# Designs tried in a protein design chat: VH-VL binders against GMP synthase [glutamine-hydrolyzing] subunit A (guaAA). Part 18

Target 1, 190 residues: GMP synthase [glutamine-hydrolyzing] subunit A (guaAA), of Methanobrevibacter smithii (a5uk20)
Amino acid sequence: MTILVINNKGQYNHRIQRSLQYLKIPTELVPNTLSIEEIEAKNPIGLILGGGPSIEGAGNSEEYIKHFDIPILGICLGHQLIAKAYGGQIDTSNTESYAKVEINIVNDENLFSGLAPKMEVWSSHKDEVKSIPDDFEILANSNLCDVESFKHTEKDVYGIQFHPEVHHTPKGSTIFENFYEICKKRCNND
Key: E = the ipSAE of ESMFold2; O = the ipSAE of OpenDDE; V2 = 0.75 times the mean of E and O plus 0.25 times the DockQ between their complexes.

## First folded at step 10 (VH-VL; framework fv_narsoplimab)

Design p1 (from k5 with heavy chain S32Y; at its last look DockQ between E and O 0.80; V2 from the best seeds 0.00; counts 0 for: pae E 2.4 > 2)
Fold by ESMFold2, look of step 10:
Structure p1 (fold): chain C 190 residues (1-190), chain A 124 residues (1-124), chain B 106 residues (1-106)
Amino acid sequence: as target 1 above (190 residues)
Amino acid sequence: QVTLKESGPVLVKPTETLTLTCTVSGFSLSTYGVGVSWIRQPPGKALEWLAHIYWDDDKSYRTSLKSRLTISKDTSKNQVVLTMTNMDPVDTATYYCAHSYWTQGSGTWAFDIWGQGTLVTVSS
Amino acid sequence: QPVLTQPPSLSVSPGQTASITCSGEKLGDRYAYWYQQKPGQSPVLVMYQDDKRPSGIPERFSGSNSGNTATLTISGTQAMDEADYYCQAWDFNTAVFGGGTKLTVL
């Protein structure tokens, strides 16, 4: 029942793993260079795509998004990689900026269960998703970013532009618990 | 062998700021997965966790005391420092620092090694 | 913050089994840890991650954690086991200790 955290070389990837461990969620932090076969051999119930400095440094993450049908959560860079993989638009920037932001939760049925209508988060403003792919819907927005979170309409693929793994997101642990419940529900159907 | 030793004042007056130093040996404060906590115990009472600092300089604090606490480290001096403002007689306790360690495969987040503790008395 | 509740005291005769409970809402969804503290000494880790024993801790110590309750069990209790015992869990990235249980071996 392991969730794999894909290390996209950002400063917070180990905090994603730490957060899951404190929640007693089985987890392993793995390089973004593992092959599809190596990921499959670990029998994961879900993937979390971590943050990082650039799309170019994301290794095999786009392949994972396109190949695997298990639940996937993309955080910051991972959120943007999901949008890119499905044909969304991304603006990139040469400056990294973070801000404490209140997000508006417009759909609380799965990832944001128990968190509506609003949540305080630590959000990145370096790269943004400007338009979502056709098969996705918005889960949250803010005054600063129209796409703080999205979900695929049919698949368990989620993106969040903010960092649930840091202390500036006080209810971030609930995001991880909700994602684990999604993973467990999918596993029980197999 | 991992060791920790607390040092600081024995007596503090009400409203003063307490500064405690934990000197560590046998490990580096910059080692991936390492952390150090401060934990106190009033005489005859239970253990109370105060704060934690991680190898990457992330920090966590007991929510009820967060406004009074600051934890920091100096890796080159092998020191972790706790500062607690506005001391009161109810803060009289033995203060411990404790080591924790986690990596995938072997770490546990347990407080596996403790210092001997230092008694801090707060009185007029 | 969550509250971890322990009985304040427990008495057993030498050779008997001592079971020290630690109760908290959904505690089984988190790892539990146990510490032994003898008078005038620092705490010592005796159980981690629910049921794992550190090196040097006798096999008569065992642990469990499910639902709302973690339990430290000492079989064949000896006089040297007389001490205060504290449970601890992580509420996300903050630690919480139970109130402690004084174990007396008579």
Scores: ipSAE 0.558, ipTM 0.846, lowest interface PAE 2.4, mean pLDDT 90
Fold by OpenDDE, look of step 10:
Formats: structure tokens, sequence, C-alpha cells
Structure p1 (fold): chain C 190 residues (1-190), chain A 124 residues (1-124), chain B 106 residues (1-106)
């Protein structure tokens, strides 16, 4: 029952793993260059796509998104990769920033359970999802970004622009806990 | 051998800022998985975690004291520094720094090695 | 901030088993750590990640964590085991200690 953290070479990817470890969540940080078969061989109950400097450096992350039917959480670049994979639009932020942001949680089910109505997060807005893909819904927004978080309407695929793995997101652990619950529920139903 | 040693003033006046230094040896503060915490213990009372700094310079603070605490490190000097502003007699305690670590397959995240502690008394 | 609750004190006779509990919200979903502290000394790690003993810690020390309660068990308690024991857990990047348990060996 392992959640794989896909390392997209972001500076906080190891913190994702650390966060999960503190939460007693079985996890493994793996490179984004693993083949689909290698990922499958690990029998993950969920994938977390970490942040990274660029989409070009995301390796097979997009393929993972398209291939696997297990719960997926994209963080920052991972969030954008999900949007890209499903036909959303990613572009440079009009308010490029790297700072604390208060997000408005518009859907507090599942991933944001217990976190409504607002929470403080650490977000980087170099690139952002400008428009969500079809069959997705917004879960959170902010004054800086309309799409701070989204999810697929039918699948357990979630994206968050902000970084729950850093201390500047005080309730970031809850995000991971909630995602783990999503993963476990999915696993139990299979 | 990993060792930690606390140093700083043993007497602080109310409203003053406490600056403590933890000098470490036997490990590098930049080593992946390494962290150092400050933990205090008022006389006859329980341990109280204050702050933590990781190898990647990530930091965390006790929520109730966050506004008063600053933790930093100088890797080249093997030192972790804690500053605590607006000291009060209630802050009188033995202050410890402690080593924490995690490594693949053997990481604990425990405070496996502690300094001897330094008693800081806040008094006029 | 999460709270870890320990009994303030526990007394056992030599040779008996001491069980020190630590209760906290969602503690079962966290790793518990235990520290022994004798008078005038720094705390010593005696258990990490619920049930793992550091090198040098006697086998009579064991740990468990279920539900929302972690337990440090000392079988065949000896006089030298008399000390304060603190449980600890991480809440994300925040460490939390219990209130401590004074173990007296009668």
Amino acid sequence: as target 1 above (190 residues)
Amino acid sequence: QVTLKESGPVLVKPTETLTLTCTVSGFSLSTYGVGVSWIRQPPGKALEWLAHIYWDDDKSYRTSLKSRLTISKDTSKNQVVLTMTNMDPVDTATYYCAHSYWTQGSGTWAFDIWGQGTLVTVSS
Amino acid sequence: QPVLTQPPSLSVSPGQTASITCSGEKLGDRYAYWYQQKPGQSPVLVMYQDDKRPSGIPERFSGSNSGNTATLTISGTQAMDEADYYCQAWDFNTAVFGGGTKLTVL
C-alpha cells in the first residue's frame, strides 16, 4: 500500500516524501524516468506528482497520468501536468509570485476535507493552469490564481498549485492525509 | 561520534532576546536527512519542542511561540542558532538541542542524540 | 497543536511489567517515539517509530502503537529504569511531547 512520489526534480519533492513519512504513509520517491511497467511493478495505491522546474523535465509523468487509474495528486508542476494531460491550458501567471497565499476552498470534499473555507498555502505562480480541462472542477481559488486546485469529476485525479509539503502551508499534512484516505478507499474497493 | 553542545547566556532579563547556539560535531548540517531541534524543559516540568531546522533549511516552529522564535544554521560553522524574543520568567528552562535524522532504510526522525542542555534563567 | 497525554506517574515493583501509555488524536497514524530521562540528565531515546529499539537499549523495552495510543512496555523492570518517560510524535513538521510519566520502581 505504497504511494509513489514521482520526482520531477523540484526542490521540494523530497519534502513530499518526508511529509508522508511523518504521517506514517508508506511511500517511495521514484524518478520520473521509470517505465510504466516499473511503476506497475511497485503496485502503488496512489501517485503524487511532484513539482519541477519545467514540463520538459517531467519525464514520463504525463504518461503516468494517462495510464494509471489509481488516485493521482499533482503538486505545482504535477498539477499543471494533469491539466496538460487532459487538455487544459497552462500559461505564465500574470502575477508571477512565490509566496504565502490564502486560498478559498470552494469544494471541501475529499482532498480538502476539514480545511474549508480558507487556508494559507505556499504557492509558486510561475506557471499556472489558466483553464481547467473538460470533466474537471475547481476545488480552490485565490486572488492570484483562479485554479489553485481542481479534480476530475469522475476520477480521483487531483491537482494543487500550491505546495502542501512545506511548512508555509500549515495544514498541508491534512492534504496528504486526505489523499491517503482517497487512496485507501480506492484500494479497498478493488 | 555525534555531539551537540548548547551555548549562550545563562541569565536573560525580561523582554530581552535570547540567543542560543548549538555547536555540532560528528555530522554535517547539510547532510541529507539531518535535522536539529531545540527543546526546552522548565524546572520540574515536561519537555517542550520549540523549533526544528532540516538539512534543506526547512524550518518549523511551535505554533504558540512562532512569533518569538527564529531558528537558523551556519553549516560552515556547524552551528544551529535559536533566537527567542521577549523573554519572560516563564521561559526559564533548560534548553536542549537535539539531533534528528532520516536515511533510506534506517531513518528514524527521532531525537537520537541530545546536548547536555543549558539552563537559561530569565530574571530581573 | 496536538496533545499527547501520559499518566503523570506509574509505580511498579522490580521484576514487574511497566506499561506507559501515550494517547493522542490520530497517534495511531503517527510514529511514536519514547525518551527516558533521569534526574539531571538529558533525555535518551529508548524507542523510535513505535516499536524499534535503538542500539544499546535493553530488550526488556518494547513499544506498540494502536488506535490512538502508543505504549512503552518495560518487562522485568529494574531499579535503573526509574525515570521520567516522554512520548513524542511528529505532526507534520511539528514535534510534540507528552506530559511525561514518572516511573517509580518500588
Scores: ipSAE 0.805, ipTM 0.916, lowest interface PAE 0.7, mean pLDDT 94
ESMFold2 (binder alone), look of step 10: mean pLDDT 92; pTM 0.946

Design p2 (from k5 with heavy chain D57E K66E; at its last look DockQ between E and O 0.71; V2 from the best seeds 0.00; counts 0 for: pae E 2.4 > 2)
Fold by ESMFold2, look of step 10:
Structure p2 (fold): chain C 190 residues (1-190), chain A 124 residues (1-124), chain B 106 residues (1-106)
Amino acid sequence: as target 1 above (190 residues)
Amino acid sequence: QVTLKESGPVLVKPTETLTLTCTVSGFSLSTSGVGVSWIRQPPGKALEWLAHIYWDEDKSYRTSLESRLTISKDTSKNQVVLTMTNMDPVDTATYYCAHSYWTQGSGTWAFDIWGQGTLVTVSS
Amino acid sequence: QPVLTQPPSLSVSPGQTASITCSGEKLGDRYAYWYQQKPGQSPVLVMYQDDKRPSGIPERFSGSNSGNTATLTISGTQAMDEADYYCQAWDFNTAVFGGGTKLTVL
């Protein structure tokens, strides 16, 4: 019942693993250079794509998104990678910045269960998803970013632009608990 | 081997600021997975966790005391420092620092090694 | 912070089994840890991650954690086991201790 955290070299990837551990969620932080076979050998019930400095440094993350049919959660860079892998548009900046922002939760059926209508999050301003891919729907927005979160309409693939793993996102633990429930439900029904 | 030692003992007057130093040996405060907590125990009473600092400088505090506590570290001096403002007689306790360590598959945030503790007395 | 509730005391005869409980809402969804403290001494870790013994802790110590209750069990209890016992868990990134149980062996 392990969730693998794909280390995309951002400053918070170890905190994703730490957050899951405090919640008694089995987890392992792995390099983004593992092959598909190496990930398969670990028998994960879900993947979390961590944040990072650039799409170019995301290793095999796009391959993971395209190959695996288990639940996937993309955080910050991971959110943007999912959008790109499915044909969405990303706007970029040379300057990295972060801010506390209140997001509006539009759909609370899965990842945001128990969190509607709004929550305070720590969100990145460096890059944002300008347009979401076909077969995706918006889960949350803010005054600063139209796409704070999305999900695939048919697959358990989720993206969030904010960081649930940091103390600036006070209810971030609920995001991880909700994702774990999605993984467990999928595993039981598989 | 891993050891921790709290500074003190100390006598503090009400309203003053307490500063305690935990000197560590046998490990680096910057080693991935390492953390140090401060925990206190009033005489004859239960243990009460106060604060934790991680190897990457992240921190957490007991919610009811967050406005009074600051935890920091100096890796080059092997020291973790707790500051507690506005001391009151109810804060009289033995204060411990404790080590935690995790790796994938083994230790996960247990307080596996404790200092001997130091008595902090708050009286006028 | 959630509250971890322990009985304040427990008495057992030598050789009997002592079961010390620690109750908290959904405690089984978190790891439980146990510490032994003898008079004038620092606490000593005796159980971690619900049911794992640190090196040097006798096999008569065991643990479990399910639902709202974690239990530290000492089988074949000896006079040297007389001590205060504290449970501890993490409420996300903040730690919480139980109120402690004084175990008397007589």
Scores: ipSAE 0.503, ipTM 0.818, lowest interface PAE 2.4, mean pLDDT 89
Fold by OpenDDE, look of step 10:
Structure p2 (fold): chain C 190 residues (1-190), chain A 124 residues (1-124), chain B 106 residues (1-106)
Amino acid sequence: as target 1 above (190 residues)
Amino acid sequence: QVTLKESGPVLVKPTETLTLTCTVSGFSLSTSGVGVSWIRQPPGKALEWLAHIYWDEDKSYRTSLESRLTISKDTSKNQVVLTMTNMDPVDTATYYCAHSYWTQGSGTWAFDIWGQGTLVTVSS
Amino acid sequence: QPVLTQPPSLSVSPGQTASITCSGEKLGDRYAYWYQQKPGQSPVLVMYQDDKRPSGIPERFSGSNSGNTATLTISGTQAMDEADYYCQAWDFNTAVFGGGTKLTVL
C-alpha cells in the first residue's frame, strides 16, 4: 500500500516524500524514468507527480497519467502534466510569481475535505493551466490563477498548482491525508 | 559524535530581541536528512517546540510564535541561529537546540541528540 | 496546533509496569516519539516512531501507538527510570510535545 512520488526533479519533490513520511504514509520516491512495468511492479495505490523545471524533463510522467487507473495527484508541473495529458491548455502566466496565495475552495469534497472555504498556499505561477480539459472540474481558484486545482469528473485524478509539501502551505498535510484516504478507499473497493 | 551547544545572552530585557546560536559538531548542516530544532522549556514546565530548519533550507515555526521567530543556518560555520523578537518575561526558559536526522533505512525524524540548553531570563 | 495530552503524573513501585499515555487527535496516524528528562538534564530520546528503541535504551522500554493514543511502557520499572517523560509527534513540519508525565518510582 504505497504511494509513489514521481520525481520530476523539482526542488520540493523530496519534501513531498518527507510530508508523507510524517503522516505515516508508505511512500517511495522514484525517478520519472521508470518503465510502466517497473511502476506496476511496485503495486502503488496512488501516484503523486512532483514538480519540476519543465514538461520536457518529466520523463514518463505523462505516460503514467494515461496508463494507470489509480488515484493520481499532480503538484505544480504534475498538475500541468495532467492537464496536458487530457488535452487541457497550459501557458505562461501573465504574472509570474512564486509566493503565498490565498485560494478559494469551490469544491471541498475529497481532496479539499475540511479545508473550505479558503486556504493559504505556496504557489508558483510560471506556467499554469489556462483551461481545464474536458471531463474535469475546478476545485479551487485564486485571484492569480483560475485553475489552482482541478479534478477529473469520473476518475480520482487531481491537480494542484500550489505546493502542499512546503511549510508556506500550513494545511498542506491535510491535502496529503485526504489523498491517502482517496487511495485507500480505491484500494478497498478493488 | 554529534554535539550541539547553545550560546547567547542569558539575560534579555523585555521587548528586546533574543539571538541564540547553536553550534554543531560531528555532522554537517547540509547533509541530506539533517535538521535542527529549537525547543524551549520554562522552569518547571513542559517542552515547547519553536522552530526547525532542514538541510534543504526548509523552515518551520510554531504557529503562535511565527511572527516573532526566525531560524537560519550557516553551514560553513556549523551554526543554527534563532532570533525571537519582543521578548517577554513569559519567554523565560531553557532553550535547547536538537538534532534530527532521517535517511532511508536509518532515519527517525526524532530529536536524537540535544544540546545542554541555555537558560534565558527575560527581566527588566 | 495539535495538542498531545499526557497524565501529569504517574507512580509505580519498583518492578511494576509503568504505562504512560499520550493522546492526541490523529496521533494514531502520526509517529510518536518519547523523551526522558531527569532533573537538570537535557531530554533523552527513549522511543522513536512509536515502538523503536534507540541504541542504549533498555529493553524494558517499549512503545505502541493505536487509535489516537501512544503509550510508553516501562516493564520492571527501576528507580533510575524516575523522570519526566514527554511524548512528541510531527504535524506536518510542526513538532508538538505533550505536557509531560512525571514518573515517580516509589
Scores: ipSAE 0.759, ipTM 0.901, lowest interface PAE 0.7, mean pLDDT 94
ESMFold2 (binder alone), look of step 10: mean pLDDT 91; pTM 0.943

Design p3 (from k5 with light chain K26T D29K; at its last look DockQ between E and O 0.81; V2 from the best seeds 0.00; counts 0 for: pae E 4.5 > 2)
Fold by ESMFold2, look of step 10:
Structure p3 (fold): chain C 190 residues (1-190), chain A 124 residues (1-124), chain B 106 residues (1-106)
Amino acid sequence: as target 1 above (190 residues)
Amino acid sequence: QVTLKESGPVLVKPTETLTLTCTVSGFSLSTSGVGVSWIRQPPGKALEWLAHIYWDDDKSYRTSLKSRLTISKDTSKNQVVLTMTNMDPVDTATYYCAHSYWTQGSGTWAFDIWGQGTLVTVSS
Amino acid sequence: QPVLTQPPSLSVSPGQTASITCSGETLGKRYAYWYQQKPGQSPVLVMYQDDKRPSGIPERFSGSNSGNTATLTISGTQAMDEADYYCQAWDFNTAVFGGGTKLTVL
C-alpha cells in the first residue's frame, strides 16, 4: 500500500515524498535510522532510498537493501548504496556537480517504460558508480556517466543517478508511476 | 491565524508588466510543507491557476503562461510576488493568493486559505 | 494542459440532493478538491482528497472520485448552499480548476 521514502538527508528527499503524494501514491518519509522491525511494522510495498551528502550518513540504508525483498529504488546516493551493497565499485572522491543531461535509455521494460530512447534529467556527478555488480544490468547511460541507471537481473532493485523529483527532470513523474506499478505487481503476486 | 492579502495596481496599461504582492501572516514562508499559489478569475468567469511557490523555493507555472510569469518570495518580508509581462485586456481579473500546506503529520495540498483578492483592470 | 469538465449549472429544490460532477482523465490517478464561492467572496474549501470534509463544513457535504469523475454531493440542500462550485486537481506540480458549476436552489 505505502511506499516508504528513506530520508538520507539530501536536499531533495521531501520532493520525492511530494512527487508521490501528487500522484496519489501512498507514501511516508522516514528517518534512515529506523530499525528493520520498525520498517516491517509499516508494511511497505516498496522502498525509495533518497539522496544525501555521504554514504557514511546513510544510516541503516545498506541494511535495508540487504534485508528486504520488496522493490527498492535508489536515487543518487541511494543508487550508489545499492551498488556498494552488492559489491560494485564507487568513487567517493569526485567533487559535487549537477547538470541537465540527456540520458540514453537502453532498456525500457519496467522503470523506464514509455521513456525510451532518450530523456532529459538532472544528474548528480559527485559519487559515481564505476563498475556495476555482477548481478546487475545497465538501463541507461550518458556522455557524462556510464552508469546512469541499473537493475538487478533477478530482484526488483533499481538505481538511478539522476533526480526524477525535480523540475529539471520534466518526465520524472513517469519514473515514480513506473516504480509504483512494479510495487503493485509484486504486491498482487503475494 | 493564517491570513493572506494581495496588493498591487488597480489599473494597468496594455503591454505593461503587472507586479502583485501577497503579504502573509500567521505562518512562515520557509515552514516545511508550505506553499502559496496565485489564482485569477476574470469577471464572470472561472478560476484559473497561475503559479505556485514552495517553502524550499521550488516553483511551478501554468504551462500556457509560463513565458509571462515569474513567482518569488522574500521570507524576511512575509511576501510572495508575482510578475506578469505584456498585459492585455483579456488579463483583466481578480487576482488571489492562496495558502497550501502538507506534511505527513498534517495538511492536504488544498488551497485552504485565500486572500480577499485584488481586481486588476487592463485598459488604455 | 489537462481539462476538468463541470456542468455549467444545476438547479435543485430545497431539501433535494445536489450532485455536481467533475470529469477529466487527471482524476483517474489524482485527488479532487472542491471550493465553494458565493458572489463577491473568495473561494472556500469544502472537500479535499476526494472525500474528506474540512472542519466547519456541514455533514450534508460529501465527495467521491471514481474512474475519471469526481462528485461533490450536497444532501438536504439549503438556500445558503446556492453558490458557484469549482473542482480542482494537481497534475503533478501544476494545478487545474474545472469551469465551475452554478448551483441554484429554488
Scores: ipSAE 0.255, ipTM 0.751, lowest interface PAE 4.5, mean pLDDT 89
Fold by OpenDDE, look of step 10:
Structure p3 (fold): chain C 190 residues (1-190), chain A 124 residues (1-124), chain B 106 residues (1-106)
Amino acid sequence: as target 1 above (190 residues)
Amino acid sequence: QVTLKESGPVLVKPTETLTLTCTVSGFSLSTSGVGVSWIRQPPGKALEWLAHIYWDDDKSYRTSLKSRLTISKDTSKNQVVLTMTNMDPVDTATYYCAHSYWTQGSGTWAFDIWGQGTLVTVSS
Amino acid sequence: QPVLTQPPSLSVSPGQTASITCSGETLGKRYAYWYQQKPGQSPVLVMYQDDKRPSGIPERFSGSNSGNTATLTISGTQAMDEADYYCQAWDFNTAVFGGGTKLTVL
């Protein structure tokens, strides 16, 4: 019943784990270099792909996205990796920002349950998803980014550009709670 | 042996800024999993959490007092500092700093070690 | 801001079991921590993560967390257990304390 946090070497990856710990969510922070078999051996009910400085340093994260049929949440780089894995477009933001942003929640089901219509988040926009992959839908946008969050239409695969694990995202814990519920629901159905 | 000791003025005038220092020993403020909080207790009243600072310099504040509070640390001096602006007699309390620690094997965010506390009186 | 509610006082006779409750909506998804405070002293951690005892805390202390209520239980209560007890939880990166319970051992 553990959610694995895939450490993509971002400065906030440990805060993801910390957030889950506060929420009594069983979690383990693991390197992105683990093999598929090693990840499988841990029997995770979900994966959270953390942020990182570059897509090149993401290790096996993209392979995890493609291989595992469990709930996946990508944060920042993780969000972009999901887009990449499914054929979306990633590019440098026209307005690089590292600040608080108000996002518009256009779909408040599941991951954004209880958070509509707007949410203050900490966003780091160096790279961003410019276009969502096929079979994905946008969950949130902002004046700075059209794709603040997306979800696969059929799978429990979610991406968020912003960082729910930092203090500057006051309701970030709700994102993790909601994701955990998604994970548990899938686990109970299997 | 983890120890914490609060220091600072014991008397503050209304509208002045309180600066308290927590000097720690037996652990490093940069150690992964370490955190230090400030907690106060008015005479005869309940404990009230004020602020927390983590090893990675992440900070959190009591929402109702956020505009008045600043927490910082100097790892080289083993000190955590709390500043509270615009003090009022209602802020009269014993102020504690407390240690918290989480590890993979024995994780807890409990305040497992406390300082002795310092009474701060706000009065004209 | 989440609120943790404790009974303001509780009395027990020596040898009896004391149960101190802490109620709050956040407790259903948060760990509860408990602190003992005697007059003129700093608080002492007596229970962490709902039901774990720190080293040095007697076995007569136990904890549970069910629904929206955490409970600190002291079996075979002794005179030395007379103190104020505070529950505590984290709401993300913010900590919150209950109002405290004064336990009197008659």
Scores: ipSAE 0.815, ipTM 0.916, lowest interface PAE 0.7, mean pLDDT 94
ESMFold2 (binder alone), look of step 10: mean pLDDT 92; pTM 0.945

Design p4 (from k5 with heavy chain W109Y; at its last look DockQ between E and O 0.79; V2 from the best seeds 0.00; counts 0 for: pae E 2.3 > 2)
Fold by ESMFold2, look of step 10:
Formats: C-alpha cells, structure tokens, sequence
Structure p4 (fold): chain C 190 residues (1-190), chain A 124 residues (1-124), chain B 106 residues (1-106)
C-alpha cells in the first residue's frame, strides 16, 4: 500500500517523502524517469508529483498523469503539470516572492477535510495555473493566486500550488493524511 | 565509527544564555538523511527532546521551549550548536546530542548513537 | 504533542518475560522506538520502527505496536537487562519520550 513520490528535482521532494514517513504512510521516492511498467511493478495506491525547477525537467510525469487511474496529488510543479496535461493554462504569476499566505478553502470535502475555511501555507510562485482544465473545480484560492488548488470532478486527481511539506505550512501534515485516506478508500473499492 | 561529543560541563547563572556544541566524527552533517538532536535529562528524571537539525538545514523544536531554543550547524567544523536563552535552575540537566539517519529500506529516524552527555548546572 | 505513558516500574525474576508498555493516542499510526539506559550511561537504542532490532541487541528483545500501545518484550530476562527503558515516537517532526520504566531483575 505504497504512495510513490515522483522526484521532479525541486528542493523539497525529500521532505514530501519524510512527511509521509513520519505519518507511517508507506512511501518511496522515485526518479521521474521510471517507465510506466516500472511504476506498475511497485503496485502503488497513489502518486505524489513533487516540485521542480521546470516543466521540461519533469521527466515522465505528464505520461504518469495521463496513464494512471489511481489517486494523484501534484505539488507546486506537479500541480502545474496536471493542469497542463488536461489542457489548462499556465502563466508567469504577478507575484514572485516566497511568502506565507492565507488561502481560502472553497471546498473542504476531500483533500482539505478539517481545514476550512482558511489555512496558512508556504507559497512559491513564478509560474501558476491561470485557468483550470475542463472537468476540474477550484478547491482553494488566495489574494495572490486564483488557483491555489483544484481537483478533477470525477477522478481523484488533485493539485496544490503551495508546499504542505515545509514547516511554514503548519497544518501541512493533514493534507498528506487526507490524501492517504483518499488512496485507501480507492484501494478498498478495487 | 560515528561519534558525538558535547562541550562542557558548564555552570551558568539564571537568566544567562547556554551555548552547547556537539562535535561529530565519522559522518558528514551534509549527508542526505542525517540529523542531529539535542535531548536533556534532569537528574533522576525522564529524557526530554529539545531540538533537531537535518542535513538540509531544516529544523524542529520542542513546542514548549521554541522561543528559547536555536539549533544550528557548521558542516565544515563538524559541529551542531544549541543555544538556550533565559536559563533557570529547572533547566539543570545532562544534555545529550544524538545522531539519526534515514534512507529507504535501511535507516530510521531513531536516535541510534548518542554522545556521552554533558552536565549543565544553573545556579547562582 | 502526544503524551506517551509508561508504567514507572516493573519487576521480573531472571528467566521470566518482561513486557514494558508505552501508551499514546493512536500510537500504532506512528513508529515506536525504545532506548535502554543504565545508571550513569547514555541511552542505547534497543528497538526501532516498532519491531526492528539494532545490530548487537540480543534476540530476546522484541517489539510490537498497534492501536494505542507499543510494547517492548524481553524474553528470558537477565540481570544485565536491569535498566531504565524509554519509548519514543515522532509527532510529525517533533520527538516525544515516555516517562520511562525502571526494570528490576530480582
């Protein structure tokens, strides 16, 4: 019952893995160059797409998004990759500094369970999702970014632009626990 | 051979700032997965975890003491430093530094190797 | 921060089995760690990740963790096992120790 963390070469990918390990969530950090077959051989119950410096450096992540029908959570770059894979629009943000921001949670039924109405997060925006893909809905926004989080209306595919894996996001562990519950629920229905 | 050694022992007066140095050997503080904690034990009492620093310079602190604690490291000197402000006689304890190491399939966040400890006495 | 509760003491005769408990809310959802400390000495890791034994720790030491309780079990207890034993867990990225159990072998 492993969640695979796809290493997209950002500075925090190992902290995603560490966060899951502290929560006793079975996990493995893997290169973004693994083939579909190599990922399938690990029998994951979910994927987390980590942050990174560029879409060009994301290896096979777009292929994973398009191929797998297990729960997927994209963090920062991973959030942007999901939007891109489903036809969303990504533009350079109007705000470029790292900062703590307060996000407004507009749907708290799945990934944000127990976190509404607002949450402090660590945000790092140079590129952001400007329009969500078809069949997606917004879960959270902020003064700086209209799309801080989204989900697919039918699939367990989630994106967040902020970093739950860092100490500047004090309730970040709840995001990981909620995602694991989604993965476990989906696995039990198979 | 992984070893850790705390500086001291130290006598400090109430309200003063404590500075302790943990000198490490047999590993690099920059090695992925490495961490070092400070843990104290008042005489005859239980262990109390204080702070942790990771190889990537991430840090965590005991919440009740966070405003008084700072942990830092200098990889080139093989040193981890703890400062604790506004010392009080109740802070009298043996202070330990301890190593942790985690990798997929082999390591843990256990405190697998401890220093010998150093006595810090807070008295006028 | 979760509180980890241990019995303050436990006495066994040589050769008997000692079971030291560590209780905390949903502790089974986290890894438990155990340390042995003899008088005047630094703690020594004797169990990690619930049930894994470090190199050099005798096979008579075993561990378990489920629900709200982790247990360190010493079978065939020997005089050299007399020590204080502490459980420890991580509450996310902060560590917490139990209050300790004094094991007496008499």
Amino acid sequence: as target 1 above (190 residues)
Amino acid sequence: QVTLKESGPVLVKPTETLTLTCTVSGFSLSTSGVGVSWIRQPPGKALEWLAHIYWDDDKSYRTSLKSRLTISKDTSKNQVVLTMTNMDPVDTATYYCAHSYWTQGSGTYAFDIWGQGTLVTVSS
Amino acid sequence: QPVLTQPPSLSVSPGQTASITCSGEKLGDRYAYWYQQKPGQSPVLVMYQDDKRPSGIPERFSGSNSGNTATLTISGTQAMDEADYYCQAWDFNTAVFGGGTKLTVL
Scores: ipSAE 0.544, ipTM 0.836, lowest interface PAE 2.3, mean pLDDT 89
Fold by OpenDDE, look of step 10:
Structure p4 (fold): chain C 190 residues (1-190), chain A 124 residues (1-124), chain B 106 residues (1-106)
Amino acid sequence: as target 1 above (190 residues)
Amino acid sequence: QVTLKESGPVLVKPTETLTLTCTVSGFSLSTSGVGVSWIRQPPGKALEWLAHIYWDDDKSYRTSLKSRLTISKDTSKNQVVLTMTNMDPVDTATYYCAHSYWTQGSGTYAFDIWGQGTLVTVSS
Amino acid sequence: QPVLTQPPSLSVSPGQTASITCSGEKLGDRYAYWYQQKPGQSPVLVMYQDDKRPSGIPERFSGSNSGNTATLTISGTQAMDEADYYCQAWDFNTAVFGGGTKLTVL
């Protein structure tokens, strides 16, 4: 009953795991170079794709997105990787930002349960999702980014541009809790 | 071998800023998994967590006191510093710094080693 | 911020079992930590992550966490166990202590 955190070598990937540990969520931080079989062998109930410096360094993350039919949460680069995997558009942000941003939650179901209508988040925008893929819906936006969060309309695949794992996202733990609930629910239904 | 020692003024006037220093030994503040917290205890009262700083310089604060608290570290000096502004007699307490340690496989997040504490009295 | 509630005091006779409870919202979904504090001394970690005992802590100390309550159990309580006991948990990056329980060994 473990959530695997896919380490895409971002500076906050370890904080993702730390956050999950605080929440008493079984977790393991694994490299993004593991094979599909190695990931399968761990029998994860969910995947969290961490941030990273570049898409090129994301290893097998995109393959994970395409292969696994379990809940997936992409953070920052992980968020962008999900968009890429499903045919969305990623491009450089007009303005690079590393700051607290208030996001507007337009769909507070599941991942954003209990967090509407707005929340403060830590955002690091270099690249961003410019357009969501087909069969996705926006969950949150901001003045800086139209796609702060999205999800697949049918699958438990979520992306968030911001970093819930850092202190500057005060309610970030709720994101992880909600995701864990999504994972557990999916597991119980299987 | 891990030790922590609090230092700073033992007497502070109301409205003044308290600056406490925790000098650590036996470990590095930059070691992955290491964290240091400040915790205070008013005389005869319960422990109260104030702030925490991790090896990666991530910080957290008690919400009710966040506006008054600043935690920082100087790895080269093996020191963690806490500043608390606008001190009030109600802030009179023994202030502790405590070590915590977490790793992927064996992290505890517990305050496993404490300093001896330093009594700070806020009085005019 | 979350609140952890402990009984203010508990009395046991030597050799009896002491059970100190700590209740909090969703505490069962968090790790509980316990600290022993004797008069004039710094707190000492006696239990971490619900039921793990640090080195040097007697086996008579045990811990559990279920529902919204964590429990520190001291079997065969001895006079030296008389102290204040504090539970603690993390709410994400925020640590929270209980109000403390004064354990008296009669």
Scores: ipSAE 0.746, ipTM 0.898, lowest interface PAE 0.7, mean pLDDT 94
ESMFold2 (binder alone), look of step 10: mean pLDDT 92; pTM 0.947

